# VH-VL binders against q0atu2: the designs that were tried, part 42

Target 1, 119 residues: q0atu2
Amino acid sequence: MLDKKARIRTSREYRNVFEKGKRLSGRFLIIYYVENALDNNRFGFITNKKIGMAVIRNRIKRQLRAIVREYQGQVKNKHDIVLVARAGIGKSSFEGMEKDYIAIMKKAGLFARNANKID

## First folded at step 16 (VH-VL)

Design cc49
Fold by OpenDDE, look of step 17:
Structure cc49 (fold): chain C 119 residues (1-119), chain A 119 residues (1-119), chain B 106 residues (1-106)
Amino acid sequence: as target 1 above (119 residues)
Amino acid sequence: QVQLVQSGAEVKKPGSSVKVSCKASGYTFTSNYMHWVRQAPGQGLEWIGWINPETGHTRYNQKFKDKATITADESTNTAYMELSSLRSEDTAVYYCARTDEWYGYMDVWGQGTLVTVSS
Amino acid sequence: DIQMTQSPSTLSASVGDRVTITCSASSSIGYMHWYQQKPGKAPKLLIYDTSYLESGVPARFSGSGSGTEFTLTISSLQPDDFATYYCQQFDSYPLTFGQGTKVEVK
């Protein structure tokens, strides 16, 4: 689980990222990201009912949190990043999500180009 | 039932101003952003801007930055759009539309308000 | 701005026909949304995220595409389908719509 300090928690914080941040679309995800005034990154996760039932949405969030946690150390510092799960993500495997996340983050310049999974 | 109800048709003289209202019901007003879209007679759809009803933060299409002012009143669940310095070219049907800001599609629309500008 | 060009602007078709509308974006976008509008009525969301039908939309509607080319297809046109259709993007500001495709009776 992500530390509390690494999580976007309030509606205001989320929408700040939406309103002020940059946007990039991936195959299953859209990321919004903006620099913050903190010494750490914060992550947020957005799902909606169009993805599926609550159990599906919760699964997706759990998987995305796992992915974010796995690569957290490779992300440039001082960013608020919101992951938006698009409708098609429900048909994606975990590996597919991971691949998409990495691709988007690299494209955003938030990952090193040679970012790899940390065991 | 989720519904957006707009104010009635307006007939205005050039140079005057008009303020259109959009009252939301059936959902938490602050949970979604509200878009305004115009449609000139026989023409397509043009995005004017959106407002975050929770904070009042707005974003405009540059084309309408000096034309439209979007506001919201949380206490009445009503969004407003004021058009200033009206010209004949401003004659159009104006729509409010609800969105989940993260996904960018408008799932609920008002019935539209015709604003006619004529001398 | 991302310009989106729909083709055709107008098409005449008969009930039962297969209808295809194309939306071409000036830049690559992630997802396309489609709306249906009938005369004197507000647009209604038809397809979101390129290929997903909004609730209540008949299965004869479908969407596909990627990059700069997207399509809306009606497998078998019904009387209720004669309307104007718009594509829309939100990859960048300002949000933009296609100019519309009017599907009319042949």
Scores: ipSAE 0.874, ipTM 0.946, lowest interface PAE 0.6, mean pLDDT 95
Fold by ESMFold2, look of step 17:
Structure cc49 (fold): chain C 119 residues (1-119), chain A 119 residues (1-119), chain B 106 residues (1-106)
Amino acid sequence: as target 1 above (119 residues)
Amino acid sequence: QVQLVQSGAEVKKPGSSVKVSCKASGYTFTSNYMHWVRQAPGQGLEWIGWINPETGHTRYNQKFKDKATITADESTNTAYMELSSLRSEDTAVYYCARTDEWYGYMDVWGQGTLVTVSS
Amino acid sequence: DIQMTQSPSTLSASVGDRVTITCSASSSIGYMHWYQQKPGKAPKLLIYDTSYLESGVPARFSGSGSGTEFTLTISSLQPDDFATYYCQQFDSYPLTFGQGTKVEVK
């Protein structure tokens, strides 16, 4: 459901965020983030096999996309942001992931103070 | 099945250089970053740096920035580390280790290469 | 740089003992990884992301902690467990290890 221009697509785009970006750990998530040269934000999502089987990993990604979509209007523009699922995320609820995302994005200073709902 | 095999031990004179190899097998070489770690005799582990084998981009511990040069050759699935201007304090075992860049733990290690620097 | 100080540096123990190794970070970090190294061998990943066992690691190993204090526990030491243990962070650059804890036979 994230617009096509709001997603990180290639390995090189993802790795640019890792190599050039800042990093911040939450309870269930790690985020990496870097300013981009676009007029919008882009989001990426990482899981690995230690998280669980493909069904579980796909569910986690869908839940994270939904969370990002809900709050994307509050995110300062011109950032590439990668959400990395930590090993314990499979035991989290949707609410737990959402709370962690909000906390870590605030700690990173990525929420704009006057942002409104997503347009 | 996943394996990192390093080149053999080296005895070098002060002022010379050495190039250690790390051949990967059992996985897609470019799917993971490669790290180099040193261990001086009777001492702990020190991180030297990593390479993105997809692009050749590197990041170094500032301590080793002028000592070590890390490269990779995708055609042979081999990472390299060259140490320049060798001194006796460079005597150590040097390890390569595989990491998924997003998670930051080293899940596969090479067997180590002893580099001895003496007259 | 985040310094990690392991305690103790050397520990003498007997088979069957409960062993606890502490890793203290100079600033708050989000997670800790642990490695085991036997003489003449490469380090081996034991615990990732503070408390999760790598595949094939016996259940007598456990990890815990948060903030600046992390522990590795061996609930009942076995002969195979005499080794040196290292904690590792990559929450910030440079990647750092603790100085190591050698667990040796009493």
Scores: ipSAE 0.827, ipTM 0.917, lowest interface PAE 0.7, mean pLDDT 92
Fold by OpenDDE, fold request of step 18:
Structure cc49 (fold): chain C 119 residues (1-119), chain A 119 residues (1-119), chain B 106 residues (1-106)
Amino acid sequence: as target 1 above (119 residues)
Amino acid sequence: QVQLVQSGAEVKKPGSSVKVSCKASGYTFTSNYMHWVRQAPGQGLEWIGWINPETGHTRYNQKFKDKATITADESTNTAYMELSSLRSEDTAVYYCARTDEWYGYMDVWGQGTLVTVSS
Amino acid sequence: DIQMTQSPSTLSASVGDRVTITCSASSSIGYMHWYQQKPGKAPKLLIYDTSYLESGVPARFSGSGSGTEFTLTISSLQPDDFATYYCQQFDSYPLTFGQGTKVEVK
């Protein structure tokens, strides 16, 4: 699990990212990202009932958190980043999600230049 | 059970203003953003803007920035759209539509309000 | 602005026909949403996220596409399907709709 300080926790914080952030679409995910005034990154995760039952949504969130955690140290600092899981993500493998995340984050320029990234 | 009920048809003179209401029921009003969409007679759909009912934050289509003012009253679960300096070309059916802001589709629509501008 | 052009603007078809509506975006987008509108009624969400049916929508409807080209297909047109259909993007502001495709009786 991500540290508490690395998590977007309130509705207001989430919606701030939505309203002020940039967005990029991937195959299964959309990311919203905006600079914050902190010394660390915060991550948020959005799912809805269109993805599936609560068990499925929770699984997806766990998987996305694992992915984010894995690459957290390679992300440029001072960003609030929200991952929005789209309807098709339920059909994706973990590797597929990871690949999509990496691709989107690269496209967004959110990884450090010297980061060890998956191609 | 989720429903949006709009105010009735309006007939206005050029230069006047009109305020259309959209009352939400069946869900937590502040949990979703509210869009306003215009449809001129025989024409397609045009996005006017959205509002965050929780904070009142709005975003407008540049085309309507000087025409429409969108507000919300949480205490009455009602969104409003005021049109100013009405012209004949403002004649249209105006819709409010609920959305999950993260996904961008409008899943519940009001019945529409016809605003007719004529001398 | 992202412009979306639907084709055709008007489509005449018969019950039982396979109907295909296309929506072309001026720029690449992630997902397309589709709405159905009947005369005198508000639009109704039909398809979201390119290919997923809104609850209550018959299985004869389907959506596909990616990048700049998207399609809505009705495998076998039914009397209840005669309406105007709109595509919609949410990738950039302002949000935009296609100009609509009217499916009418042949």
Scores: ipSAE 0.917, ipTM 0.953, lowest interface PAE 0.5, mean pLDDT 96
Fold by ESMFold2, fold request of step 18:
Structure cc49 (fold): chain C 119 residues (1-119), chain A 119 residues (1-119), chain B 106 residues (1-106)
Amino acid sequence: as target 1 above (119 residues)
Amino acid sequence: QVQLVQSGAEVKKPGSSVKVSCKASGYTFTSNYMHWVRQAPGQGLEWIGWINPETGHTRYNQKFKDKATITADESTNTAYMELSSLRSEDTAVYYCARTDEWYGYMDVWGQGTLVTVSS
Amino acid sequence: DIQMTQSPSTLSASVGDRVTITCSASSSIGYMHWYQQKPGKAPKLLIYDTSYLESGVPARFSGSGSGTEFTLTISSLQPDDFATYYCQQFDSYPLTFGQGTKVEVK
């Protein structure tokens, strides 16, 4: 489970990432990211009704949180990062989402120097 | 039920200004960003900018930064766009359009406002 | 700025024809949205995120593509489909549209 301090919580916090951040598209995800003024990272998760019913959206968010939690120690500090589920994400496997996350985080330069390992 | 209703057509002289309104109904006004798009006669679509109606923050296409000013009034659920120092080349239909900021598509459009700048 | 070039600019077709419109981006983008516009009317969202139909859009419409090339296909053109079609990206600033493809009666 992500600690409370590692969560983007309010609409204004989310919208700051949209307004000020960079964006990068992967197969199942889009990430938005911006440097913050904290010592730590914060993560946010976005789905919409086009992805599916609430049960499906909640499953997707749970899976994305688990992926983020697994790799959070490899992420460069001081970033707010929002993961946006694309419409096709409901057809993906957990492993597919994981690979997409790793690839897009590398492209964004958000993993630390030794973030190449997938275990 | 979601609806964007724009103010009526305007005929203006060169050098004057015009303020186009876009009244939202059927949803929470601050839940979505509002965009402005122009379409010159016989031409395609050009993005002008967006406003966060919660905070009043804006972002502009650099082409229009010195031409357009976008504002919003939460108390009346209305977004505005003012065009200054009007020239003949500013003759166009101007649309407001709603988007979910994270997904970037415009799902609801106003009917358009024709602004004609004579000579 | 990402420039998007639609091909063709004008397409003459008959009811029942298969219609294909392409949108080529000046650099790689992750997705494409498509709109339909009839004369005197606002654009209407047809396809979001490259290949997904907006609610109420007939199944004869489809979208595909990746990288720099995206397509909108109408499998069997109907009278209601004579219109101008625009592609749109917001993968990077500024938000841009293609120049449009007018589908008109032959």
Scores: ipSAE 0.843, ipTM 0.924, lowest interface PAE 0.6, mean pLDDT 92
Fold by ESMFold2, fold request of step 18:
Structure cc49 (fold): chain C 119 residues (1-119), chain A 119 residues (1-119), chain B 106 residues (1-106)
Amino acid sequence: as target 1 above (119 residues)
Amino acid sequence: QVQLVQSGAEVKKPGSSVKVSCKASGYTFTSNYMHWVRQAPGQGLEWIGWINPETGHTRYNQKFKDKATITADESTNTAYMELSSLRSEDTAVYYCARTDEWYGYMDVWGQGTLVTVSS
Amino acid sequence: DIQMTQSPSTLSASVGDRVTITCSASSSIGYMHWYQQKPGKAPKLLIYDTSYLESGVPARFSGSGSGTEFTLTISSLQPDDFATYYCQQFDSYPLTFGQGTKVEVK
């Protein structure tokens, strides 16, 4: 759902975000993020078997990709960002995941427009 | 079956070095980071550091950065930790433990290696 | 460093008791993991992400908490539960454990 250039692709690219990035926990998500040397953002998505069966994990990834796509135009450029699904995410609604994503991204200072409109 | 098997107990003199091994089986060795944890007699657990077995990149607890050297050999699925300039306070059980890097819990532990430093 | 203080350090209890162990963090963290360690054995993952039981862990164990205060509860202590329990965070570096809570037979 994201352009090829907006994807974190390889294990080493993912692990660079883990090793060098900052992290921030929300209710259903943890984000890891680091500046990159590109002109664009890249996004990665992590689930594990403790979240649930493959069908559940695939649905969660699809939902997170849809959320990221919806808000990607508001994200400050030049960041690699990995969204990690917490164990409780399977009980969340799409709207709950969306609200959590918005809150975390604001707290991380990664939304350009939200930074100017917060009062 | 996922398993971590450590080398046997060591008795060492002050000023010497020791190298503890941790052989992994039942999973793809490079799919997880390996951590080392110490436990002095009658004491709690202290984190030493981790290694990315794919690249050899490491991160250390500052307390141990001048004491411990963590390495990995992908060809033998084995992680190592070397302790240098041994002192009596280095007497402890040393554990290896596997993590999923994104979630940060240690789901599989080695059986531990007792290192005794005595004159 | 995030310091984690477990309370109590030692607890004497009888089979059938409700046991509660508290882990207090020096700053707010998003989650807590818990381990059980029996004498002469490696630690074993008990609870991950604050409240989720690792596979094979009996339902009498539960975890809860947020912010700086987290708890591990054993609803009805069994003979197999006499052990030392550790909380652990990796919300920030360095990874830290609580000092441990030894649960002993009364």
Scores: ipSAE 0.814, ipTM 0.914, lowest interface PAE 0.7, mean pLDDT 92

Design cc49
Fold by OpenDDE, fold request of step 18:
Structure cc49 (fold): chain C 119 residues (1-119), chain A 119 residues (1-119), chain B 106 residues (1-106)
Amino acid sequence: as target 1 above (119 residues)
Amino acid sequence: QVQLVQSGAEVKKPGSSVKVSCKASGYTFTSNYMHWVRQAPGQGLEWIGWINPETGHTRYNQKFKDKATITADESTNTAYMELSSLRSEDTAVYYCARTDEWYGYMDVWGQGTLVTVSS
Amino acid sequence: DIQMTQSPSTLSASVGDRVTITCSASSSIGYMHWYQQKPGKAPKLLIYDTSYLESGVPARFSGSGSGTEFTLTISSLQPDDFATYYCQQFDSYPLTFGQGTKVEVK
């Protein structure tokens, strides 16, 4: 579980990231990211019913949170980052999601210098 | 159930302005963004812009930034688009379309409003 | 801007035909959406996220592609399928559509 301070919580906070942030598409994920005025990063997760039933959506969110937690310490500071799960993510393995996350975050330049990423 | 109902056809003189309305029903109005799309006679679809009905924040296609003004009224579940300094080239059917902002497809469309500009 | 070019612009086909419409993006995009529009009607979402059918869309429709090349396929064209089809991207602003492909009766 992500620390409360590391979570985007309100619709307003989410939509701020959407409206002001940059967007990058991956194979299963889209990330929106924007610099914040805090001393920490915040992460948000978006799913919709197109992904599948609630059980599936919850599983996907759980998996994405696990991935984010794993690499959280390697992400450049002062960013709000929203992960959007696309329809096909339900067919992906955990490793596939992780690989996609890493690829997108690298493309976005959001990993800190000298970060020890697991490719 | 979920539907968007737009105002009726308009016939306007060059130089005048027109305001088209789009009333939403069957869902929480502020839970989705609203797009406006133009279609000139016999032509394709052109994105004009979107609005966040919750806050009123908008984003425009640069092509229409000086032409269209998009607003929303939460109290009436209605989005508006005003076109100013109308020219014959503005003659088109204008659509409002609902979207989940994170995914970018438009799943519900208004029936369209024909705006005819002629001397 | 990301320009999207559909091919062909007009397609004449008969009922039962396999129909393929392509959409080429000027830059690589993550996902393509497709809409169907009939004369005098608003567009209708047909396919989202490249290959997923919107609810109520017949299984004869399918979508595929990646990078800059995407396709919409109708396995066996039905009378109800004669319409204009548009691809759409939302990878970058402004949101853009293809110019449309009109599928008409041969």
Scores: ipSAE 0.914, ipTM 0.951, lowest interface PAE 0.5, mean pLDDT 96

Design cc58
Fold by OpenDDE, look of step 18:
Structure cc58 (fold): chain C 119 residues (1-119), chain A 119 residues (1-119), chain B 106 residues (1-106)
Amino acid sequence: as target 1 above (119 residues)
Amino acid sequence: QVQLVQSGAEVKKPGSSVKVSCKASGYTFTSNYMHWVRQAPGQGLEWIGWINPETGYTRYNQKFKDKATITADESTNTAYMELSSLRSEDTAVYYCARTDEWYGYLDVWGQGTLVTVSS
Amino acid sequence: DIQMTQSPSTLSASVGDRVTITCSASSSIGYMHWYQQKPGKAPKLLIYDTSYLESGVPARFSGSGSGTEFTLTISSLQPDDFATYYCQQFDSYPLTFGQGTKVEVK
C-alpha cells in the first residue's frame, strides 16, 4: 500500500487536481496532475460503478496502487496525480494497465529523466 | 430516482435578466458537478459551464463568461444559471445536466427551460 | 477549441437499415460520448467512453474509433431510433458537441 502521505485523501484535494490540473488520456486511464506545495507526490484513484461490481473496482484500485508504488521513486516530485480508471480497464491485464500508465506518465513528462523505466 | 427538474419557461425583454433553476433529487447533490448547456431553436448543443456544488467553484465557456453566472445552493439541492443583458440571440432551451467530473459525460439532464427574448 | 464535425448532418433511412454516423475531431481525443435527442426532449446519454452503452440502451447501438475519427452505428434501425444524435468530447476545455446528425424516415 502507498504511504498515507502519498495519498490524496479528501474530496477537496481530489477536486483541486481536477479543477487546476492537466489532463491526459490513455487507453485505459486518464491522469490528472498538478504541482503541489509539498515535498512528496500524492496519488489518487478514481473508479465508478460502470467499471463493474465493487469487487472488480477494488481489484482495479489495488492493481493501480501496485503499479504506482512500483514506479513511485521514478516520478518527478511535488505532484498530485489522480488516476481515473475508464470503462475499458476491466478488460485489461495488469501488464496492459502498467503499459498504459507508463505511456501516459512519459507523455506527461512526469518521470525523471534519469529514471530506469521498464518499457 | 435520479432527476433534475428545471424551472418553467421564461419570456423576457431585451436587456433584462433571467435566472433559471435546476433542482436535483435522488442523489447526493455535491457528489457531481452540474453543467449548463444551451440549445437555440433548431440548432445544436452548446456548453456554457459547470459548477462544483460543494465549493461553488465554476468554469465557463469563454463565449458565455460575460453572459452566464452559475451558482448552487446545497441546502436546497438547486443549481442556478443567470443570464444577463438578454438579447434575441439568447433565445434558447437551457439544460442543466449532471456529470461525474472525472469522466466528462452528462448522464442525467433536466427537462430544459425555454427562455424567449423578444420585444 | 476542439471542433467536432459530424457526418452526415441529415440521414434518411428505413427501418432495418444499418446506420453509421461519424464524428471527426479537430484534434486527437481520448474518448467520445454520444447522445440521442428526440424533438421536444432533453438529450439522453447513449454511449460513453467511445464504445460503452449507457444502461437501458439497446445492443443494436455501438460506438468505435480513436484519435480524431469516431463512429456511432445502429446495426438495424428501429422506429424508436429516429432522432438527432450528437457526439461530445471533454478532453479539453471547452466541452464541445458535434453539430448533430438527424436520422429521419426515408
Scores: ipSAE 0.858, ipTM 0.940, lowest interface PAE 0.6, mean pLDDT 95

